# Designs tried in a protein design chat: VH-VL binders against f9vpa4r286to426. Part 23

Target 1, 141 residues: f9vpa4r286to426
Amino acid sequence: VIEEIKNAERVIVIGAGTSYHAGLYFSIELNRLGINSLPVIASEYYNVRSKKGDLVFAISQSGETIDVLQGIRMMRNSGAKIISLTNVIESAIARESDYKIYMRAGPEIGVAATKTFTTQLASILFILSVLKKENLKKMEK

## First folded at step 5 (VH-VL)

Design k4 (framework fv_zimberelimab)
Fold by ESMFold2-Fast, scan of step 5:
Structure k4 (fold): chain C 141 residues (1-141), chain A 123 residues (1-123), chain B 110 residues (1-110)
Amino acid sequence: as target 1 above (141 residues)
Amino acid sequence: QLQLQESGPGLVKPSETLTLTCTVSGGSISSGDYYWVWIRQPPGKGLEWIGSIYYSGSTYYNPSLKSRVTVSVDTSKNQFSLKLNSVAATDTALYYCARGYSYGEYRPYFDYWGQGTLVTVSS
Amino acid sequence: QSALTQPASVSGSPGQSITISCTGTSSDVGGYNWVSWYQQHPGKAPELMIYEVSNRPSGVSDRFSGSKSGNTASLTISGLQAEDEADYYCSSYTSSSTYVFGGGTKLTVL
């Protein structure tokens, strides 16, 4: 899944609510690593033109967020590959994704809304850590 | 105005299949913002979620009922249905259909309910 | 048997405030803003009173409020009125993408 991110012509990161904010952070960090990335708020998916060579990184805690699902369907029909970050293995978004990453619940926290964001952020930070190590290896070469 | 109306048999024999239908009026069952739900309540007891169906076609079932339950949708009739196999006396309950809200991030609550239909399982 | 824990009954006099608790685990009540509350009058369908822990649907009296701390959610009804007499159910989504309900609390307005 790391290779798909590294080899994409563009990584479109789509999400809603707190998932969009986690995705925005991810997209910013991808651009800092030299990976062309576009953050998309799910409700505005209509404005995105995707094509073969694009990778869509879809973030949805439930895997059923309708705007995210419609967005990935539209982009998949345009030739993009789909990777999902979700909690639910039997969800529509997970089932319709080419690659799937499942969030793991962290330690209990007092603020429930923050728990989902923290779990999404932990997953994103792990992906970024692997990408940064790959980028460092490339520079050493 | 959105209205949900349950329909089906009032009496079912043990071991048979219960079939209930929810007719949606004043709104479209094909709207992606919502999902559709069956909930039951045995007389004098609490509420129990049975299952849900989403615009995507995804279905989710109460693990205790999963082997016996199927929820399906008929968009041409603006209806969704419940089939519960191998019923027993413990399945005697008021059965409600309800609408769940799913826009943006998942919203796990039920904002509209039908009036309920009583199903008695007895021989 | 994995139902959320509510007191079986609660009572108050007109004008008083009462609170109904709903206790679960970090996989439901404690995990996210997944808690909703429903009011059920005898012979009627449940009606949504609170969603996402503390949000109130249009048309629901501001005497009803919701909150949570850790694994316990609470429904508070201020200025009790006779028409508040009903059964109250909490519900939560779970990390397994299911729903659980509390056992219900019968509110008696004395």
Scores: ipSAE 0.168, ipTM 0.720, lowest interface PAE 4.9, mean pLDDT 84

Design k5 (framework fv_zimberelimab)
Fold by ESMFold2-Fast, scan of step 5:
Structure k5 (fold): chain C 141 residues (1-141), chain A 123 residues (1-123), chain B 110 residues (1-110)
Amino acid sequence: as target 1 above (141 residues)
Amino acid sequence: QLQLQESGPGLVKPSETLTLTCTVSGGSISSGDYYWVWIRQPPGKGLEWIGSIYYSGSTYYNPSLKSRVTVSVDTSKNQFSLKLNSVAATDTALYYCARGYSYGEYRPYFDYWGQGTLVTVSS
Amino acid sequence: QSALTQPASVSGSPGQSITISCTGTSSDVGGGNYVSWYQQHPGKAPELMIYEVSNRPSGVSDRFSGSKSGNTASLTISGLQAEDEADYYCSSYTSSSTYVFGGGTKLTVL
């Protein structure tokens, strides 16, 4: 999953409500690491033109958020690869994704923009920590 | 405004299949913002979630009932239904249909309920 | 019996405040903001009073409030009125993507 993120031409991060805000943070941090990223409010998915080479990172706690599901279907049909971050193994979004990341159940206390976070933000922070370590190792060589 | 109405038999025999239908009016069952739910309440007891169906077609069932339950949707009639196989006296209950909220983050609450329909399982 | 624990009954007089507890585990009540509360009058369907621990739907009196500490959620009704007499149920989403309910609490307004 890390290599897919690192090698994407563009990482489209799609989510709704609280998931969109977690995704917005993720997208900003990806750009800071030199990874071209676009945050998308799920309800506005139809404004996005995706293509082969794009990677969609879809955030939906239930895995059933309709605008996210419709967004990934549209983008997958345009050639994008899909990574899902969900809480539910058999959910529609998970089933229709090329790569699947499952959130840990229950919220955890940690440092975030608001000094609190949900399991989706914890998962994003973990992914970012791996990407930052990879980037640092590359810079040291 | 939005109304949910259960319909089905008031009496079913042990070992038979119970079929209930929920008719939605004043709103669309095809809306992706919501999911649709069956909940029951045995006489004098509490509430028990049976199952849910989402716009995606995904279904989720109470593990204690999963082998016997099917929830389906008929968008042309603006209805969704419950089939419960191999019924027993312990399935006697008031059966409710309800709407769940799914817009944005998953919402684990039910904002509109039908009036309920009593189903008695007896020979 | 019930997955979430509620007292069987609670009572109060008009104008008083009462609190109903709902105790679960770290995989439901303690796992996030997943608690909702429903009011059920005799012969009627349940009605949503509180969602996501402390939020009120439009049209629900501000006399109703919700809170949570650890694995216990609470529903508080202030300025108790005769029409508040009903059964109250708590509910929570679970880490298994299911729903559980409390056994219900009968509120008597004397």
Scores: ipSAE 0.182, ipTM 0.710, lowest interface PAE 4.7, mean pLDDT 84

Design k6 (framework fv_zimberelimab)
Fold by ESMFold2-Fast, scan of step 5:
Structure k6 (fold): chain C 141 residues (1-141), chain A 123 residues (1-123), chain B 110 residues (1-110)
Amino acid sequence: as target 1 above (141 residues)
Amino acid sequence: QLQLQESGPGLVKPSETLTLTCTVSGGSISSGDYYWVWIRQPPGKGLEWIGSIYYSGSTYYNPSLKSRVTVSVDTSKNQFSLKLNSVAATDTALYYCARGYSYGEYRPYFDYWGQGTLVTVSS
Amino acid sequence: QSALTQPASVSGSPGQSITISCTGTSSDVGGYYYVSWYQQHPGKAPELMIYEVSNRPSGVSDRFSGSKSGNTASLTISGLQAEDEADYYCSSYTSSSTYVFGGGTKLTVL
């Protein structure tokens, strides 16, 4: 999954609601690492022109968010590869993705943030940590 | 105004298949922001979730009922249905259809309910 | 058997406040902010009163409030009125991607 992110011509990060905000953070951090990234609010997927060489990173806790599902279908049909970040193995978004990342945060104890946002951020931070380590290795070689 | 209306037999014999239909009015069942749910309530007892179906076609079932339950949707009729196989007296209950909200983050609550239909399993 | 524990009954007088508890585990009530509460009058379908622990749908009186601490969620009804007399059910999403309900609490307004 990391190699797909590193080799993409552009990483489109799509999500709705709190998932969009987690995706926005991810997209900003990807750009800081030199990876061309575009955050997309799921309800506006139809405004995005995707093509072969694009990678779509779809964030949906339930894996059933319809605008995300329709967005990935449209972009896959245009030649993009799809990575999903979801919590549900049998969900539609997971089934229709080329690569699947499943998230599961621990219990919510005395927190102000929602489970969905916290779980997505934890997964994103892990992915970013691996990408940063790979970037350091590449610079050493 | 959104309305959900259950229909089906009031009496089913043991070992037969129970089929119930929920008709959605005042809103589209094919709206992707929602999922559709069956819930039951045995006489004098509490509520039990049976299963859910999403616009995508994905279905989720109560593990205790999974081997006997199928939920399906017919967008052309604006309906969704429940099939419960091999019924027994313990399946006697009020059966409700309901709507869940699925936009953005997972929304595990039911904002609109049908009036319920009583199904008695008896010979 | 109910997965979530509620008291079988609670009572109060008009104008008073009552609280109904709903206790689960870290895999349901304790693990998520996905607790909802439903009101059921005799012969009627359940009606959503609270969702996501503390949010009210449009049209639900602000006399109804929800909260959660650890594995226990609570529904509080202030300024009790005769029409509040009903059965109340809590519900939660689970770590197994299922839904569970409490056994229900009968509220009597004396």
Scores: ipSAE 0.229, ipTM 0.726, lowest interface PAE 4.3, mean pLDDT 84

Design k7 (framework fv_zimberelimab)
Fold by ESMFold2-Fast, scan of step 5:
Structure k7 (fold): chain C 141 residues (1-141), chain A 123 residues (1-123), chain B 110 residues (1-110)
Amino acid sequence: as target 1 above (141 residues)
Amino acid sequence: QLQLQESGPGLVKPSETLTLTCTVSGGSISSGDYYWVWIRQPPGKGLEWIGSIYYSGSTYYNPSLKSRVTVSVDTSKNQFSLKLNSVAATDTALYYCARGYSYGEYRPYFDYWGQGTLVTVSS
Amino acid sequence: QSALTQPASVSGSPGQSITISCTGTSSDVGGYNYVSWYQQHPGKAPELMIYDVSKRPSGVSDRFSGSKSGNTASLTISGLQAEDEADYYCSSYTSSSTYVFGGGTKLTVL
C-alpha cells in the first residue's frame, strides 16, 4: 500500500460528501510530502483523465457510493491502480480495488463526531505517519 | 413523485418460499446514492430489518435471516424482490419495501416506504 | 426481536411535551450519529420523522426534535396534538453494518 503510494506518478483521491473532505486533507498532505496528488469530488469523476502510472485512492465508508464506484471503474479501465479505504469487506468498491484498507472503528470514539469522518481521518493520519517516517529514512541515507 | 408498491401472495404454506416484489415508480431504482430495503412487522409487534441491496448488486442481510433470505434487483422492470425460504408461522407479517440513503456519509434511514403487504404463513 | 430499548408506552395531554428514549450500546446508538425515528399511525406505513440523531426531513413539524447522550437517543414532541398519537420507533446503524430497531413506543394523547 505504502510502496504503491510512493511509486505512483499521481495519486487521485476520490470521495463524496464527508469522505471527499477527508480525501482533500489527504491529498494536501501528500503534496506537502512531494507526492503529486489530485482530490476529486466523486460526482465529477467523469471529468478526470487518468492513465497508467496513476493510483486512485478511493474513500467510501459503505464501499457502495455509486459515484466512487463508477469513478474507480472508469479510471481502472484507463490503466490506473485502485486502493480503497472502506469499512465493509464485501463491498463493491473493496471487491473492485487492487489494494484494500479497512477502517478500524472502535466503540470508544466520541458520539459528538460522525464516526465515518473520524475513522477516515484516523486511517489517513496513520498512512501519512508511515509515509513521513519513510521520507525521514530516505533523507537520512 | 417517487412511490414504492409491494406485491406478492397473501398466503404461503409452511416450508415453502415466499417471494415479494417492490415496484418503484416516479424514479429509477438505478439512480442516485440509494439502496433498497425490505423490512417486516409481525402483527402487533415492532419493525425488523430483513435485507438491503445496492446499485452495485451488493446485498446485506439480517444475521437471524441470512441463511433463508435473498434480495435481488431487476433494473429493466424498476423492481427489487425478496425471497424467503422455508417459511414458518413466525414469518407472518406485514412486509414493507423502502429506500435507504447512502451518499458519502452512510446513513441508515429510510425516507420512502411502500404501503406494506400482509403475508400469512398458514397451512 | 428488537435490539434497542424503548418504553412500551407514554402519554400526554394536548399542549404538553413528551420524550421517548431509545437505549442501545456503544456498538450502535453510542457508536454512531446515525439514529432515526419513525412515526406509524394505525394501518399505515412508518414515516421518517428524524434522521442523523437530530435532523428533520422537509415537511416534518419543528415540534419534533431529537437528541442523544451516550448510549441513549431521545425523541421529544412539544405542543402535543391529537394527530401525534401513534407508535414511534427508533433505529440505528451497528458496528456489524446492520440495522436495528427499537421495540416501539405507543404514544397516547389523552
Scores: ipSAE 0.293, ipTM 0.735, lowest interface PAE 3.4, mean pLDDT 85

Design k8 (framework fv_zimberelimab)
Fold by ESMFold2-Fast, scan of step 5:
Structure k8 (fold): chain C 141 residues (1-141), chain A 123 residues (1-123), chain B 110 residues (1-110)
Amino acid sequence: as target 1 above (141 residues)
Amino acid sequence: QLQLQESGPGLVKPSETLTLTCTVSGGSISSGDYYWVWIRQPPGKGLEWIGSIYYSGSTYYNPSLKSRVTVSVDTSKNQFSLKLNSVAATDTALYYCARGYSYGEYRPYFDYWGQGTLVTVSS
Amino acid sequence: QSALTQPASVSGSPGQSITISCTGTSSDVGGYNYVSWYQQHPGKAPELMIYYVSNRPSGVSDRFSGSKSGNTASLTISGLQAEDEADYYCSSYTSSSTYVFGGGTKLTVL
């Protein structure tokens, strides 16, 4: 999944509500790492022009958010690859993704924030930590 | 003005299939912002979640009922339905349809309910 | 019988406060902030009173409040009124992506 993110011409991060805000943070951090990223609020998916070379990172706790599902279907039809970040193994979004990442939800993870946002951030931070280590290795060489 | 209305037979014989329909008015089943739920209540007892369906077609079922239950959507009629196979007297209950909210963050609570329809399983 | 444990009954007088408990495990009530409470009057469908542990829908009196500590959620009704007499059910999301209900509590206003 890391290689797909690193090799993408553009990473489109799509989500709704709380998932959109987690995705916005992810997009900002990807751009800081030199990876071209576009955050997309799911309800506006139809305004996005995607193509082969794009990677869609879809965030949906339930894996059933309709605007996210319709967005990934549209972008897949345009040639993009799909990575999903969900909590539900057999959800529609997970089933229709090329790559699947499941949230490390578990009991009692989020004490002060909404549990969904906290577990999404934990997963995103892990992905970012791997990407940052890869970036650091390139700078050392 | 969202309304949910259950309909189906009041009496079903043991071993037959129970079919119930929920008609949604004042809102669209196809909106995708919501998921649709069946819940039952045997006379004098508590509530039991049966299953849920999303606009995507994904279904989730109570493990105790999973082998006998199918939930489906008919978007052309703005309805969703429950089929419960091989019914027994223990399936006698008030059956409710309800709505859950799924847009953005997952909303595991039910904000609108139908009035309920009584189904008696008896010969 | 029921997945979540509630007292079978509770009673109070007009003006009093009563509390109804709902006890589960770390895989439901203790694991998520997704506890809801429903009020059911005789012959009527359940009505949402509390969601996300402590939030009230529009139109629900502020006499109703919810809280959670560990594996136990609580519904508190202050300034008890005759029309509060009903059955109350708690519900929670689970780690298996299912829903469970409590056995229900009959509130009698005497």
Scores: ipSAE 0.141, ipTM 0.705, lowest interface PAE 5.0, mean pLDDT 84

Design k9 (framework fv_zimberelimab)
Fold by ESMFold2-Fast, scan of step 5:
Parts: sequence; structure tokens; C-alpha cells
Structure k9 (fold): chain C 141 residues (1-141), chain A 123 residues (1-123), chain B 110 residues (1-110)
Amino acid sequence: as target 1 above (141 residues)
Amino acid sequence: QLQLQESGPGLVKPSETLTLTCTVSGGSISSGDYYWVWIRQPPGKGLEWIGSIYYSGSTYYNPSLKSRVTVSVDTSKNQFSLKLNSVAATDTALYYCARGYSYGEYRPYFDYWGQGTLVTVSS
Amino acid sequence: QSALTQPASVSGSPGQSITISCTGTSSDVGGYNYVSWYQQHPGKAPELMIYEVSWRPSGVSDRFSGSKSGNTASLTISGLQAEDEADYYCSSYTSSSTYVFGGGTKLTVL
């Protein structure tokens, strides 16, 4: 999954509601690492022109969010690869993705934020931490 | 405006298949914003979720019923249905259909319910 | 899986406040902010009172409030009225994308 992100011409991050905000954070951090990234509100998927070389990072807690599902179907048909971040192994979005990352409930720390947002952020922060370490290794060599 | 109405046999014999249908009126079953649910309640007992079906075609079932249950949709009739195989007296219950909201962030609650239909399993 | 744990019954007098608890695990109540509460009057279908732990549908009195701490969700009814007498069920989404209901609580208003 890390290699796919590093090698993409563009990473399109698609989500709805809380998932969109987690995705927006991810997209901003990817751009800071020199990875071209576009955050997309799922309901606006039809305005996105995707192509071969694009990677779609789809965030949906249930894996059944209709606008996300429609978005990844459209983008896959135009040649993009799909990575999903979902909570449900057998969900439609997971089944229709090339790569699958499953959220796990984090430790209970008394945080007031929604569990969905917290677990999505934890997964995103982990991915970013690996990407940042890879970037540092490249500089050190 | 939105109404859900259960229909099916009031009496089913042990070992047979129970088939129930929920007719949706005042709204479309083929809207991607919603998912459709079956819930039951044995007389004098609590609620038990049976299964859900999404616009995608994905189905999710109560593990205790999974080997016997199938939920399907018929968009041409604006209906969804429950089939429960090999019924026993313990399947006697009020059966409800309900709607879940799935647009944007997943919303796992049931905002509209049918009136319920009583199914008695007896010889 | 086991049903969520609710007290079998609670009682109160008009004007009083009562609280009904709903206890699960980190894989349901504790893992998600997706707890809902349903009110059921005798002979009627359940009606949604609270969703996503603390949100009220349009038309539900603000006397009804929901909260959660760890693995326990709570429904509080303030200014108790005779028409609140009903069975109350909690429900939670689970890590397996299934739903579990509590055993139900009979509220008596006397």
C-alpha cells in the first residue's frame, strides 16, 4: 500500500462527512511530502476526471457509502487503482478495491471525538508515519 | 408520507419456509441513501435484529440466524423480503421491517418502522 | 452474540428524572458512537428516540437525552410524564457490521 502511494501520479482521497475531513487531512499531509493529492467530497465524485496512473484512497467506515462506491467505480473504470480504508471486511467498497486497509478501534482514552473519525485518523497517521520514515531513509542514503 | 407495510402468512408449519414481504410507499427502495432491515420480537420478549440489505446488494445477517435467512429486494415492486428456512416454534414473533439511513457518514439507526406482522409457527 | 445489558425495570413519579443504562463491550457500545434508543408502547411498533448516542429526531422532546461513558450508554428522561410509560430498548452497531439490542427496560410511571 505504501509503494502504491509513493508511485502514484496523483492520490485522490474520497470520503463523505467525517471521512472526508480525515481524508482532507491525509491529502494535505501527502502534498507536504511531495505526493500530488486531491481531496474529494464523495457527493462531488462525478466532477473528478481520473485516469491511469491515479490512485484513489477511499475512506468509508461502513464500506457501503453510496457516493464513495459510485466514485470508486467511476474512477476504476477510467484506469485508477483503488485503496479502501473501511471497517468492514465484506463491504461493497472493500470488495471492489485493489488494496484494503481495515480500521481497528483504538484504545479508549476518554476522547470526545467520534470513534469513526478517531480510528480513521489513527490509520492515516500510521500510514503517514511510514511514508515519513521512508522519506528520511532516502535522504540518509 | 413514507410507509412500510409487512405482509405474509400468519401461520406457518414447523420445518417450512417463512416468507415475508415489506412494501415501501411514499419513497423509493432503489435510493442509494437507505438500507432496509428486518427485526423481530417474540411475544413478551425483546427486539432481535435479523438482517439488513444495502443498495449495493450487500447483506448482513444476525449470526444466530445466518444459516437460515435470506433478505432480498425487488426494485420493480418497491419491496424487500425475508425468507427464513426450517422454522420452529421459537420463530413465533412479530416481524417488523424498517429503514436505515446510509447517506454520507453511515447512520446505523432505524427511523421508520412498519406496524409489524405476527407469525405463529404451529402445526 | 449476547444482548446489551439493560435493567429489567425502572420506575419513577411524574416530574422525576430517571436513567436507563445500556452496557456492552469495546466491540459495540464502547467502540462506536452509534447507539440508538427506541420507545415501545404496548401494541405499537418501536419509535426512534435517540440516535448516535445523543441526537434527537425531530419531534422528540428535549426531556429525552442520551450519553455514553466507556462501554455504557445511558438514556435519561427528565420531567417524567405518564405517557413515558413504555418499554425502552438500546441498540448498537458492532465491529462485525451487525446490530445488537439490549434486553429492554420497562418504565413504570406511578
Scores: ipSAE 0.324, ipTM 0.751, lowest interface PAE 3.2, mean pLDDT 85

Design t1 (framework fv_maftivimab)
Fold by ESMFold2-Fast, scan of step 5:
Structure t1 (fold): chain C 141 residues (1-141), chain A 122 residues (1-122), chain B 106 residues (1-106)
Amino acid sequence: as target 1 above (141 residues)
Amino acid sequence: EVQLVESGGGLVQPGGSLRLSCAASGFTFSSYAMNWVRQAPGKGLEWVSTISGSGGSTYYADSVKGRFTISRDNSKNTLYLQMNSLRAEDTAVYYCARGYSYGEYRPAFDIWGQGTMVTVSS
Amino acid sequence: DIQMTQSPSSLSASVGDRVTITCRASQSISSYLNWYQQKPGKAPKLLIYAASSLQSGVPSRFSGSGSGTDFTLTISSLQPEDFATYYCQQSYSTYTFGQGTRLEIK
């Protein structure tokens, strides 16, 4: 999935509510790494001009957020590839994505309560750490 | 009751700048995406720009990218279009329009202002 | 970007006629299509959204149909106030209007 992010002409990060804020952080950090990224509030997906070469990174804890689902359908039909970050296997968003990343329940396995934003942020930080290590490797002599 | 009123149009020379305003009333302005649409004399409608309800996302027609900037002030219920490096081809009536998203997230422009005329000529 | 083409560019009709205007998208836009009416000297008015949904306050003689790339606007019994220019608009990926269809009195 890392290669898809690195090779995208633009990474559109779409989410609703707290997922949008996690996505906003991700998008800012991607731009700092030289990866062109646009954060999108899911309810405003219809204003996005997506095309072949774009990669959509969709964040939805339940995988059933209707605004996110409608957004990825529209953008996929325009030629974009879809990566989903969800917590529910076989959810609608996951099923309609080209690549799927599943969140852990809480910061550690087996936790009874789940904090949506913290689990999304943990997943994003992991992805960013891999991208940063890849960047450093390319600079080796 | 719901109303949009444009202002700021006028005559400007090529290469000049102009700022349009659209005053909204009768609805919760910050809850809606807002749009600028133009129409050259005797021609059809052309979408120019869209701004999200929060102002966090903006979109532009290729013909105006890099020259026009859409913005909004939700505390004043006002939409703006800053137009720079104006060309004769930008001569048009400029309408502001409210973006309304229906249940299946299919947006449409349900409320329009009466327009303000921008003439770019020497 | 998505191109929208209307046909015919103009047509003449009489009060009471059934009128059909067609709109074609350069790629599939599902049902993300709106229809607008514009009378001389006035701002456009929304008639139909989501290809086939009638906007509140619009007379029932107006109807829309289609999905994908081909769409139609129908006026079942033309009235004097219906002589205007009609525009389709895709809302699937930002916005693009068709060139317009001028409906003129015969």
Scores: ipSAE 0.005, ipTM 0.521, lowest interface PAE 14.6, mean pLDDT 83

Design t10 (framework fv_faricimab_arm2)
Fold by ESMFold2-Fast, scan of step 5:
Structure t10 (fold): chain C 141 residues (1-141), chain A 122 residues (1-122), chain B 108 residues (1-108)
Amino acid sequence: as target 1 above (141 residues)
Amino acid sequence: QVQLVQSGAEVKKPGASVKVSCKASGYTFTGYYMHWVRQAPGQGLEWMGWINPNSGGTNYAQKFQGRVTMTRDTSISTAYMELSRLRSDDTAVYYCARQGLRYFEWTAFDIWGQGTMVTVSS
Amino acid sequence: SYVLTQPPSVSVAPGQTARITCGGNNIGSKSVHWYQQKPGQAPVLVVYDDSDRPSGIPERFSGSNSGNTATLTISRVEAGDEADYYCQVWDSSSDHYVFGGGTKLTVL
């Protein structure tokens, strides 16, 4: 997954509602790392022209968000690869993705009141930490 | 302490079925996928499939599709793997293993059962 | 179907460094996990997600993964490290976990 993100010509981050805002943060941080990224509000997926070389990072808590699902189907048909970040194992979005990341925090975290947004951000921060670690490895040699 | 304890050794005749159990303790059973892996004598590890103990959903390796059934009983934190129409080349040690849950799908198997020897002979 | 290739055996003297390779097409894009198995025992996870160690595993166990080869490195080898070692990945194209054939590490 990390190498797919690093080597993509463009990372399209698609989400709705609070997932879009988590995705916007992710997209901004990817651009700061030198990775070309475009945040997309799921309801506006039809305005995006994707192609081979694009990687779509789809964020949907339920894994059933219809605009996200329609967006990834359209972009996959145009040649893009799909990574999903969802909270529901075997959801429609997860099943139709090339790579899957689940927002399961595990029993040790379990913060009920802010779980959805916090779990999305925790997942994104973890991915970013790995990407930054990879950059440090290149600098050290 | 996290632990997986499997049922004892089985000896079966060709054509029979075997059902191996795997009892989990020390963690939330429904929070982690359970995998089944086998190892024939002197051979390597072979993945058979997984069960989601929360939903009961399963995914089997194509080689075992139609012969394997994975189930669980959440009231006793136990997973089961049943293999039918046994052949002599099904002789192997069968392991259950827990998939560690993280932000990335398909993480490592961090806890393993002790293994169950299944011998298929006439 | 996706295939992981490991050398069948590696021999090393105590105190030296052992390197066990795991070859696979574009394996650097996957997360590689490594298991140690001693005779009559269940496998034990020693390295996960290419280079991370579970608690309780000595620092002399390390891993790397790039291009078409992942490597398990065991520095300052001890007699107790003698075991079979297996690499593992999830292959999304075939929708299953794949194990390498295993490498027998002999400490002479």
Scores: ipSAE 0.000, ipTM 0.518, lowest interface PAE 15.2, mean pLDDT 83

Design t11 (framework fv_faricimab_arm2)
Fold by ESMFold2-Fast, scan of step 5:
Structure t11 (fold): chain C 141 residues (1-141), chain A 122 residues (1-122), chain B 108 residues (1-108)
Amino acid sequence: as target 1 above (141 residues)
Amino acid sequence: QVQLVQSGAEVKKPGASVKVSCKASGYTFTGYYMHWVRQAPGQGLEWMGWINPNSGGTNYAQKFQGRVTMTRDTSISTAYMELSRLRSDDTAVYYCARQGLRYFDWTAFDIWGQGTMVTVSS
Amino acid sequence: SYVLTQPPSVSVAPGQTARITCGGNNIGRKSVHWYQQKPGQAPVLVVYDDSDRPSGIPERFSGSNSGNTATLTISRVEAGDEADYYCQVWDSSSDHYVFGGGTKLTVL
């Protein structure tokens, strides 16, 4: 998944409500790392023109958010790859994604507070930490 | 402590099937992908596939597609690998191994089972 | 399919430094993991994510990864380090984990 993000021509981050705000933060940090990223409010998915080379990062707590699901279907039909970040194993959004990241707290996360908002931010911060490590390795090489 | 304990050695005839078990303890079984790796006598490690113990979803190496089936039973934290239509060149030690962090990058296998010797001979 | 190439064997004197290489096309863009396997035993993770060590693995074990070659370095080699060593990566294009062919380290 990290390798897909690093190699994407553009990362479209789509979400609704609080998931959109988590996605907005992610998108801003990706741009800071030199990765072209566009945050998209799920309800406005139809305004986005996607193509091959695009990677869609879809954030949905339930994995069933209708606007997110319709957005990823439209973008997938245009040739984009889909990564989902959801809290429900094998939800509709997860099933229709090429790559799946689940927010369920496990021993690897080790955090006592596991509210969905916290786990979304924790997941994004972890991904960003790995990308920053990869960026430093590339500068050293 | 985190541990993977596999079933005992098997001797099978060509054409038979074998089912190896791997019982996990000391961690949340559904939190980590489980992989199967085999090693023929005097040969290297060969990746066979993985199972997501939470969903039951699987991904098999092309070489084993159609002959391997990976399953799990979450009530007893046990993963299974069944290989059918056995040939003499399936003689190997079969390992289960835990992927250290699931879903956030493809990380290393940090915990391994002790291995199960499967011998296929007439 | 992605292929990792290791030398079949490496010999080193006690107290010296052993270097085991793992070759792969643009392997420097991937995360490389290293396993130690002694006869009759399961593999043991010694280095992960190119250069990190699990708890309990001595500082003598280190790793690097750039360009087309990853390297496992074992300093101040001891007789107990004799084993087969395997490198490993995830290949996203094929959705597979790939192991190198293994290197037998002999301490003479």
Scores: ipSAE 0.000, ipTM 0.529, lowest interface PAE 14.8, mean pLDDT 83

